# Designs tried in a protein design chat: VH-VL binders against o60147. Part 45

Target 1, 175 residues: o60147
Amino acid sequence: MLEKNKYLYIFRHIQTNQVLLSQGNVLKKTALFQLPYPLQKPVAPNGMRPAKLRKDHWVPLLKVEFPNESMFQSVFMQLLNYRKYRSVQPLTSDLLKLPIPVRRRKIMRQEVPNTIADLADILNKEKFPENSVRLQLSDKSDSEYADWPPSVQIDSEEIKLSRGFREKTTVDEAR

## First folded at step 1 (VH-VL)

Design e5 (framework fv_tiragolumab)
Fold by OpenDDE, second read of step 2:
Structure e5 (fold): chain C 175 residues (1-175), chain A 124 residues (1-124), chain B 113 residues (1-113)
Amino acid sequence: as target 1 above (175 residues)
Amino acid sequence: EVQLQQSGPGLVKPSQTLSLTCAISGDSVSSNSAAWNWIRQSPSRGLEWLGKTYYRSKWYNDYAVSVKGRITINPDTSKNQFSLQLNSVTPEDTAVFYCAREDYYDSSGYFDYWGQGTLVTVSS
Amino acid sequence: DIVMTQSPDSLAVSLGERATINCKSSQSVLYSSNNKNYLAWYQQKPGQPPNLLIYWASTRESGVPDRFSGSGSGTDFTLTISSLQAEDVAVYYCQQYYSTPLTFGPGTKVEIK
């Protein structure tokens, strides 16, 4: 569906707070490849890429509506690049002092604020038209993780989605 | 080709409401790639942007601070038009009013198509 | 708000000669990240709405003659008519769209000398 191509959904894992980016309101299995760890059992709580996508373990963090697919793709790719960049950054001395499982958990807990900050940074650099990008958050307080450019209008309404499920859009209602 | 056709009264009494309509052809008022604006022009204030309406999954409005308390811009999808309502007018509101299309996403906030203009005089 | 100014207020130029109109913004309308100037120029003839001539400071709108050109960056901009024609008699306006509210210059009247 062409309409979905302009929507960025960011999901967070309910236990690990890991983040997945999605083109559209439905998570695909291929989204798991965004996780930096090799495919291994058990599931994500151990800081590893799960073998299967458990949609019920993911909830929407935010929704971004772009004016068109091109803008979406640009931001989407940049977000992925930011994530990759962080994954290869040297660990701080404090982190190195921690056991590996604890270290992993701590890093994962920072994915939400980091991702939000990344998004804001990218949008600040793009200089899209004012109010051309619509941001909706599951928790309005999450918007405080970053300063947003004039191109971003934050919706007053929070995303109300069930785990692993998409919300109804005005477009869907009109059909 | 996009065309904007304005309609509405050219005379309004002080304290009353100014109402204008802009009919769109060749484009949709609910287009995701456009915004629909009202601009007025007077010798004293020059060209002044008043506000706009646009659809992005839902309807949005942006208004100039100078008129924000008095202005309403409403779309009408059934007629493919949008309107201007300006309340509590004074002689200072006398101007030629233009509706205009903003190429919102392709080129940002400049206006590529304009209505013919409507002189609205506020006088008792 | 970004305030736009223009100079001169009026300009009389002989047919075939160059006309130069200046526009200044109270703050820069150049976005450093994309290096674009959020500035447009309009031509307005009596009894008509403004007609878009230039956007992004230097890009001509479709159908606009080559004799019209825009230049400048940051806060200082220029509209040039290389060879003034009779049909070019009009008032010309600059407009910034860097931030809301969108604002216009006061206009420059161009007449034939």
Scores: ipSAE 0.018, ipTM 0.580, lowest interface PAE 8.0, mean pLDDT 87
Fold by ESMFold2-Fast, scan of step 1:
Structure e5 (fold): chain C 175 residues (1-175), chain A 124 residues (1-124), chain B 113 residues (1-113)
Amino acid sequence: as target 1 above (175 residues)
Amino acid sequence: EVQLQQSGPGLVKPSQTLSLTCAISGDSVSSNSAAWNWIRQSPSRGLEWLGKTYYRSKWYNDYAVSVKGRITINPDTSKNQFSLQLNSVTPEDTAVFYCAREDYYDSSGYFDYWGQGTLVTVSS
Amino acid sequence: DIVMTQSPDSLAVSLGERATINCKSSQSVLYSSNNKNYLAWYQQKPGQPPNLLIYWASTRESGVPDRFSGSGSGTDFTLTISSLQAEDVAVYYCQQYYSTPLTFGPGTKVEIK
């Protein structure tokens, strides 16, 4: 009777291209702890307020529907581990020669291709039943960052935005 | 040079909580290039990874599914150490417990420094 | 979970001869994006913690004698001791660090013939 979670949502930051993983279609501020590069500095000399989540700055990248909770948990945990290992791997010498802001921008730009490649690698490794995993993307061309196994169905249907998210406007960008 | 020194009781009664500490020298428990692990070894199970704690903007914990729900691994930045608490122990938890450092920039999942080990016997 | 197996369970080798230990993972530990095998080898002597010998399947840890070498890729790995010395009597373990939980092989005991 009790329905378990079988969905994985992946979001990207509209300016930095950084990626967040979520078990629901609404991002929580605790997801920001996944980021190796913080989006905001502390506001004042006093206080230790955690980084503020700007929901309108995060858009859905993709949604994965698994046939059951067990498969979801396995893939979700492996994907978190891939991201943790990537964030702490030694940087190449060419990246180390760059100024820190330039270096961070280059690393952040690669998070979307890397996350998609990692997801596909995990799914290829797991050998799930044919057509058992449903993948929905916001931009179908992002599927081209990887070769997908027979277990994956790519759905052309658009991901619906959560009611808690507002669209970024030109007015918001000017502020 | 990095060194890990373990301390804790060698005897725990069934159903009670097992508590061990690992004191770190030569590195910081909050180092963003390291993770701090507990591993146990018994004749029946061999070497078994239990979990780790590490600092990346906040403290994270990863736990083995076999002990998830009764294990807690906590850092103590003021004493530069980390601890293991394992609840509701049974005689099958009898093992030599090791703390170990994982160097994330070099190792990323393998262990370059180990504590001396602590034999913990669970019996009444 | 990735299950690690080792063969043989025990191995007796004469001094100066080659010792070969095998390790198999139930799933590939080769990460396609960086082409690295997430596999390590440890040596454990009685009364001591395990000591790191090899990481990334074939990279020798600093201070480890060159008679120790690792090879293999994907699911099948080998630790070779080219010329066994008396101090090499120990149990050897492989470990995968490709995914959590981190898992070890059951060990191979190396003894002198």
Scores: ipSAE 0.000, ipTM 0.455, lowest interface PAE 18.4, mean pLDDT 79

Design e50 (framework fv_tiragolumab)
Fold by ESMFold2-Fast, scan of step 1:
Structure e50 (fold): chain C 175 residues (1-175), chain A 121 residues (1-121), chain B 113 residues (1-113)
Amino acid sequence: as target 1 above (175 residues)
Amino acid sequence: EVQLQQSGPGLVKPSQTLSLTCAISGDSVSSNDAAWNWIRQSPSRGLEWLGKTYYRSEWYYDYAVSVKGRITINPDTSKNQFSLQLNSVTPEDTAVFYCARQYSSSWPDYWGQGTLVTVSS
Amino acid sequence: DIVMTQSPDSLAVSLGERATINCKSSQSVLYDSNNKDYLAWYQQKPGQPPNLLIYWASTLESGVPDRFSGSGSGTDFTLTISSLQAEDVAVYYCQQYYETPYTFGPGTKVEIK
């Protein structure tokens, strides 16, 4: 059966807490274009912003299940627009007083709370049907960064970081 | 091989919107290897980058803080062009405007001919 | 924003002699991970758009005469024309592409003595 549901897979960097959004359960190099341009410099021509993607440095943050593609596309595009909006805002004087590496670390650490808050804001503004959007988190305490609307159902089971966004298989268990 | 052809009015009144277009030949505006920039040049400010648009699975936009809130860069895939809209212009916006292709996120490698836009009543 | 400065404002050099233009950035444009400097040089003649000469601080663009060369790293860069020719009379600009907004130097005018 062809699945018509859309999933939004959200990853976080294990050290920096930078966030990447993906339509698939595995990150592609093109996902790096989501990183704020002022905080990330390109390293090579040929359509690459960063030089490489280190898949082992990105772990699941949350998975969002939508009942149809139109809802997925709406929320996904709005999240990307929120990220773009943040990247073009001027830096506060407090941040400008910090050395560049310290400033970048401070900004990057806020991406997890910001992404969760932005997701909740979008879902609160969109009047989706009750229990139509399902969230599964790696750490349920991250849900506390926002108040969720009635359209959201939070899964009681957390994502196991060792498995990423995939289910354990017999082959994986044997390895 | 790549050529950029600019068009738009040479005179704009203060408080109005400045609109320019850049027609592309020898490349596609939706090419994954390119980014499309607007740059202006004036005696008072020198060369000033205004912003860019680029296609990477979806459209992205970056704008300079100096024109923030007044600028929009729009790609048009059907006409193979991209445009600049700059709102609420003042005489200080008088400049020669250039569109330019950038290879990925590195450097502008092809420039349009330039369009002198004078902001005056 | 990264501020770019150039020196001198103008330079008069005899035909066949060396011309040297300096460019400084307010912060480093060197990326430690790939050891590349995000610095380009452009030539502009009256009535024309800027024409790319050099990228990555020292890499010559295809079709540019080999009398042009770039050097330097981090915050201090130099454009050298080893044997100035009449067609080299122009204004030269450095540009950083390390981060947005991309910024340009104020330019150096090169003239024949």
Scores: ipSAE 0.000, ipTM 0.447, lowest interface PAE 18.9, mean pLDDT 79

Design e51 (framework fv_tiragolumab)
Fold by ESMFold2-Fast, scan of step 1:
Structure e51 (fold): chain C 175 residues (1-175), chain A 121 residues (1-121), chain B 113 residues (1-113)
Amino acid sequence: as target 1 above (175 residues)
Amino acid sequence: EVQLQQSGPGLVKPSQTLSLTCAISGDSVSSNDAAWNWIRQSPSRGLEWLGKTYYRSEWYYDYAVSVKGRITINPDTSKNQFSLQLNSVTPEDTAVFYCARVTYGGYFDYWGQGTLVTVSS
Amino acid sequence: DIVMTQSPDSLAVSLGERATINCKSSQSVLYDSNNKDYLAWYQQKPGQPPNLLIYWASTLESGVPDRFSGSGSGTDFTLTISSLQAEDVAVYYCQQYYETPYTFGPGTKVEIK
């Protein structure tokens, strides 16, 4: 008996640290439109750059469980807004002085702390009931990128990277 | 590249249902990064947001309290469009109706051309 | 609901002169944690839909002339046209997107003297 869409799944790229948001525990190719910098070089100078989703290059960052679909929708939309806002802000003078590849790597490395901080900002704005939002991380130290409101309960159990976001099965238990 | 094209009748009688359609080109109505909105404009109320629909693994719907209970916004993925149905209209619903896109933010980056709907007997 | 107000209702400015439009929200649209103002400005010409000029209170939309600028924070915002051109004759609206329902100001009509 599943309730529809009360979970937010957040993934990070194992090499670039870029972040993707998903409503499902498996990424879809459309999620790649969230990225300001493509993971692959252009096919041709005048050609389009069709995105390839390499699922093995994306690992769980965190999972958020909301008490209902309305709260999930509100937070998810606001988080997408925050990502759009960051992508269109003017670059600082310090960043503009860096060679383009170095600049892009620096910006990409900040997506994990930025996404976590943005999530906390949104949750601090919302007046959700105490302990109503459950947060489960792959690395609990990532929770230190933000100050969480009383509505957030951080799970003591980390997400197992070897299982991703998939449920424990008889096969996984046998291993 | 994104264009929104509106269609529907410009005259509706009181108590009837107002029905408008917004056809999308240059984007998908089921795009995970977009939300599709209806806004109306009248001299008495100014610009008024009515509601939105968006696809995030499933379809979602948000409606303004002022029209909640008599409004429905329906996406149509096969025709790449979305529609507005407003039930039990009164002369006070007379307005220019716009469809508009939101991406990530709550600001509207693309608008339809507008449709003047007059509610009169 | 957040109520938006604008002043003046109408403004007549000579070509090449500065035009200033004010917008006030009944509640702060600044989110303290991220220091972002959830405010946009639109231009509407007769017979046309509104056209986005500025978002996040001060970020200029692509393709919008540099003579347009936005400023302010919290509850008080300003749209400035540094040197009014003939094509700038329009009604200007502010809009908050801090919370739903999204709400617009009543508009300020800008005309040439």
Scores: ipSAE 0.000, ipTM 0.465, lowest interface PAE 17.8, mean pLDDT 81

Design e52 (framework fv_tiragolumab)
Fold by ESMFold2-Fast, scan of step 1:
Structure e52 (fold): chain C 175 residues (1-175), chain A 120 residues (1-120), chain B 113 residues (1-113)
Amino acid sequence: as target 1 above (175 residues)
Amino acid sequence: EVQLQQSGPGLVKPSQTLSLTCAISGDSVSSNDAAWNWIRQSPSRGLEWLGKTYYRSEWYYDYAVSVKGRITINPDTSKNQFSLQLNSVTPEDTAVFYCARGKYYDFDYWGQGTLVTVSS
Amino acid sequence: DIVMTQSPDSLAVSLGERATINCKSSQSVLYDSNNKDYLAWYQQKPGQPPNLLIYWASTLESGVPDRFSGSGSGTDFTLTISSLQAEDVAVYYCQQYYETPYTFGPGTKVEIK
């Protein structure tokens, strides 16, 4: 059961390209608090009922296996901090001259490359053992958004889905 | 280390506009996990939430129906503060006003409170 | 709007004895998707702003003494002080944060007998 604490799953929204981080292969409704551009009117966490999660609108982007839970927690928290930092940065002049709907669409489209770049940056700053972090992607070309450190091993197998967004379950995986 | 400091007049005449300011230290008014609230307290109405403002890539505003149409809550990122403007006040608006930060489903920091008396 | 009610209006309890305050909401504040009750409890002493004691109906805020506990679900909630201390003399408010406008109960005044 401890091995589950070593995995980070990242999901992308089919329509908006927004990204959600999860500690398991099932998205929880609380993950919606990560969104800087919610699908519905945004409300601060205080006093807000979480928006309804449409599981069929989210697909796996990538899965990361860490050598232990301590390293997982460190990277996960740093990644959340990077995302928070990006959401409060001033917008560039190029973005400000766009109409609000067009500007938001453009910003949302960048969440996938930005999240992957942030993950790689964090891993480059950590001193993990060689080939200790396993990265598995739904689309291997997404790995090209960053330069990966020697600690990262990119899996040759892409993530396979069964019935919606859930990863295919096998007898070996159930153990 | 988060502190909310309130300022504004204690006496306002009926029909005038009440204006209060809440200065923030130890956090940013544009923090994307916080909401900035105004709450008042009177013997007749008890604790009454008036509204909030919060930043999520753009500014949002929510107001209580009891004051909707008379109330404006404005953030000021350059001064790291937010203000309350309540128009057309009556003696029934006499109350202690609090600003408060909402974060993670609660009001975790409150201003010191300002007693506002509406009388002629 | 969700209407909050509290009982009793005031309560006199001897030092070291149990104090129990009830709170009722006009609608359920339980969100089925995360199985959480959007209900908080505050303590207010004269001349001070309210201080958060409990959120999610039963979760103690950091720094709050273990003698405080919250229970209940849906529409009926209870705040319990297992052994009243002198410093607990205050007015206690419940608050729902299930929907805006956020609403508070009328308060329960706790005094030493």
Scores: ipSAE 0.000, ipTM 0.464, lowest interface PAE 16.2, mean pLDDT 79

Design e53 (framework fv_tiragolumab)
Fold by ESMFold2-Fast, scan of step 1:
Structure e53 (fold): chain C 175 residues (1-175), chain A 121 residues (1-121), chain B 113 residues (1-113)
Amino acid sequence: as target 1 above (175 residues)
Amino acid sequence: EVQLQQSGPGLVKPSQTLSLTCAISGDSVSSNDAAWNWIRQSPSRGLEWLGKTYYRSEWYYDYAVSVKGRITINPDTSKNQFSLQLNSVTPEDTAVFYCARSLYGSGYDYWGQGTLVTVSS
Amino acid sequence: DIVMTQSPDSLAVSLGERATINCKSSQSVLYDSNNKDYLAWYQQKPGQPPNLLIYWASTLESGVPDRFSGSGSGTDFTLTISSLQAEDVAVYYCQQYYETPYTFGPGTKVEIK
């Protein structure tokens, strides 16, 4: 019934450039809680109300294949922790000089380069075997946001862009 | 920089309606990561959150149960402001009223200057 | 409703000394999905609105001096002023924003000894 998961998918929002992490090729409804700037009504922290996941608004940024589930889990948890850390940092003086809509757009635009840099930093620290981690990007130029360790093999083939994945557009209340 | 500027009368008779307005500069009342709050402060109740409005594809409204049924918070996108209407006031509603912005997860980062509203005959 | 309590009601501290204020919530304000505590601290001086010092229990708001720090998780939180200065004389409030209605503590008055 349950498969061992070795894949990490990272998605980006087509308009805001915000990033979501997923354990599979389909975004789950709870992934929206990763966003520091929500795209819809905030839900109560320990309660769930209908929230809308627009499948057509998210496209793959990159896909990572790990040698095993334990390596996947380690990297996935560390990425979530990096995102948590970034979301609570005070804004720099340079950003505070900008009008709020410009400032937020600039911060959100940085999520793609920041997530890619964080992924590379984690992989550099983990010391995985040479060529054991496979990275495939939707736009290969995005690999230039970081220096990759010898453990990473970047696929020459880009991910085919998807306009959507699952048919569901709402988050059901947990029973 | 965000600024919130309050306006409205400081004296209201019992049973009448209290009306206050909060004008926003440096942000949009329809910003999709902000919420716009009314809070009051009195010696007897301390700081008390009254309600909020926020835009996420459509307008949403949340009100404290203590004032539910008497309170309306209304955004005005053309004037970039939001208002408070509190019906059937009593002397117990006497307080300094504040408008305030909250970002998702950040607490109230900008406040209006405050308006003392006295409810007396 | 989540009830917030603070201790002490008032605190007299000498200039340059540490001030510590405690805040308790009647329910946990930690959200396990994002591992964040929905707790903020405010400073209020006479005639002024409250000013945000700390959010997410321990994140310092931009422009706030680093002598202020927040700690704790779940139901028990602390605001610390490492070296009290004259301009720190104020009333300090904790606030939960975990669920509506959002609620504030009764305040702790900090004054010079």
Scores: ipSAE 0.000, ipTM 0.482, lowest interface PAE 11.5, mean pLDDT 81

Design e6 (framework fv_tiragolumab)
Fold by ESMFold2-Fast, scan of step 1:
Structure e6 (fold): chain C 175 residues (1-175), chain A 122 residues (1-122), chain B 113 residues (1-113)
Amino acid sequence: as target 1 above (175 residues)
Amino acid sequence: EVQLQQSGPGLVKPSQTLSLTCAISGDSVSSNSAAWNWIRQSPSRGLEWLGKTYYRSKWYNDYAVSVKGRITINPDTSKNQFSLQLNSVTPEDTAVFYCARDEGYSYGEDYWGQGTLVTVSS
Amino acid sequence: DIVMTQSPDSLAVSLGERATINCKSSQSVLYSSNNKNYLAWYQQKPGQPPNLLIYWASTRESGVPDRFSGSGSGTDFTLTISSLQAEDVAVYYCQQYYSTPLTFGPGTKVEIK
């Protein structure tokens, strides 16, 4: 039904802090197209194989419950647009001066605070009813990256680890 | 379609402030998919980007170093427009001024205002 | 800042013939992470603002005729008009958007012989 698609899941990479958006609690390999930096160096035996998604390297950052699907779609699309525009912005002279690996690390570290700020900005622009949007975080301190509108209710309970999500792993991203 | 319409005086005296406005239709100045630029053109300097304003969770401004001390680009969300103020002008600032939108996905300047010739002289 | 240069300053081409314009950047405008060249080409006719022709070095803007093509990577770029039409008489500019300040080339004037 229409009203069932009202959840937005945001995931964080355990080592790089890169962010992925998902319409469900399971990441799909197509989500990798959101990333400006590849997680793995491509291996192309036949020149046509894309990099694989390592789902065990991603943990939930936050979950948003909307009153209905139309509100979910509006916010989700705007959030994707914010991310796309950030990825193609000209580099500042400060970033251009840095070695490529240091530059990438600096940009990637900002994805969590940027995504949270962007989400709050979108929610502040939308005229949603008071306490109609429920926000649940894995770490409640991450809510401090933004000022939230009256429409948002932050859940006192943090996201619990579930099957398929790991806080830590010894598997590296090169595999 | 997106349209940009410029307004402002075509003659400014040396040492005064050059003020131009760009009215936007077909898009919002606070659109998260656009940035709003001022570019000038003169025979001596060619096409010269002056700066831009854009909304991404908050308002940002980027200015060319050559004008950073005397330039201000301001959005006005209520009127759906953005303005240029260039202080302490000299005859060397004489140019055709354009406002332009860059499309975030392509980053090309895909819509331009009609241009305003601003002559700096007494 | 990144300095853009173009060659030639002007060229005269017969109708139906190929026009080739070169653009060089003082630094690479290729972003290794997304493999995109942050370079655009514009056409400007007398009394008009510049008109976007090509972005990402080789992607043609919607509505632009297929006789216009862009090529190149890194620091060296080319705009080609495969069969010059009368309406193509204009000044052509390259522009980098890799780093602020955004910078334009000095322009190449294309005229009919």
Scores: ipSAE 0.006, ipTM 0.574, lowest interface PAE 9.6, mean pLDDT 81

Design e7 (framework fv_tiragolumab)
Fold by ESMFold2-Fast, scan of step 1:
Structure e7 (fold): chain C 175 residues (1-175), chain A 122 residues (1-122), chain B 113 residues (1-113)
Amino acid sequence: as target 1 above (175 residues)
Amino acid sequence: EVQLQQSGPGLVKPSQTLSLTCAISGDSVSSNSAAWNWIRQSPSRGLEWLGKTYYRSKWYNDYAVSVKGRITINPDTSKNQFSLQLNSVTPEDTAVFYCAREYDILTGYDYWGQGTLVTVSS
Amino acid sequence: DIVMTQSPDSLAVSLGERATINCKSSQSVLYSSNNKNYLAWYQQKPGQPPNLLIYWASTRESGVPDRFSGSGSGTDFTLTISSLQAEDVAVYYCQQYYSTPLTFGPGTKVEIK
């Protein structure tokens, strides 16, 4: 089991580009409360269906390693605050001109660049020691969405996991 | 509606500890969207931020360098309040002290206490 | 520390006329990644605490009259009162929240001419 208090795991939805933040390497159903737009259509009263978390639809975006829990908690809470701030701000006039379904898709697709930019903003604002924060990306070109401070070390190795941050064990493979 | 109500002595002798309390209504001191600040105002220093306390899975404190080492800001969840202790005061610490809420860290101080004039005099 | 300065120290303006207050930071308070200026403006009347008028350099706090507007970016900022009312007599402070310690300007006193 990985330490849940030193790593920030950021996931991307393969279809919508929506982002989920997690303190653990496996997404929990409660992470879905971060989303302003539900992934599923409304459930009819007579056809009540439990909400689903399709873990295979969420792929790693990036993993951030912090040297201690205090730095992790500070950055994690600030990212949640940035997401809340974005959700309550007035929409730009260009977005308001779009039909609602098109508008929602555009907003969702911007979550990846927005999250990366917000993370970089927080790390630049914090005065962390040089090379104290390790960033590992699934697609290293995503690092180009932001300017990174000296405190950040970007891993040259990309995340190769196709389904979350969980590596297959011999037990999972034998199954 | 959020309200901050301050209490504490208005006169403190040099070398003693200044102690103030800020009672919160309309919000929780442990709200993960808030930070609870102490700010003072004097003719010589103007408005000066002293520090803050906030809850993010655990309690944190940030203090201004100018008072670091003699300041403590503590929450009290049972009474829904937070306090300021400033040790070894001098006449230069004479100021009006305010508590203030920083809500959603990115929006500034949206609610302030009424202020408490603290005079440091022998 | 980021040092904030304001000009003028005091300003006398006739009722109904425009008041302009300037604020300068010793370092940029604009963060390029989110394009936000970490700058706020406060109004303080005698015997009262400061009252938040503007945050993010140009966003008016709820309940603040339209005559108040903020502008500027980076290191140079302006608070404008388009048509001064009697109730606007106060001291106005700018504040940066880009870096700790959070710092305020020395204030600009606005009086009726």
Scores: ipSAE 0.000, ipTM 0.467, lowest interface PAE 16.4, mean pLDDT 79

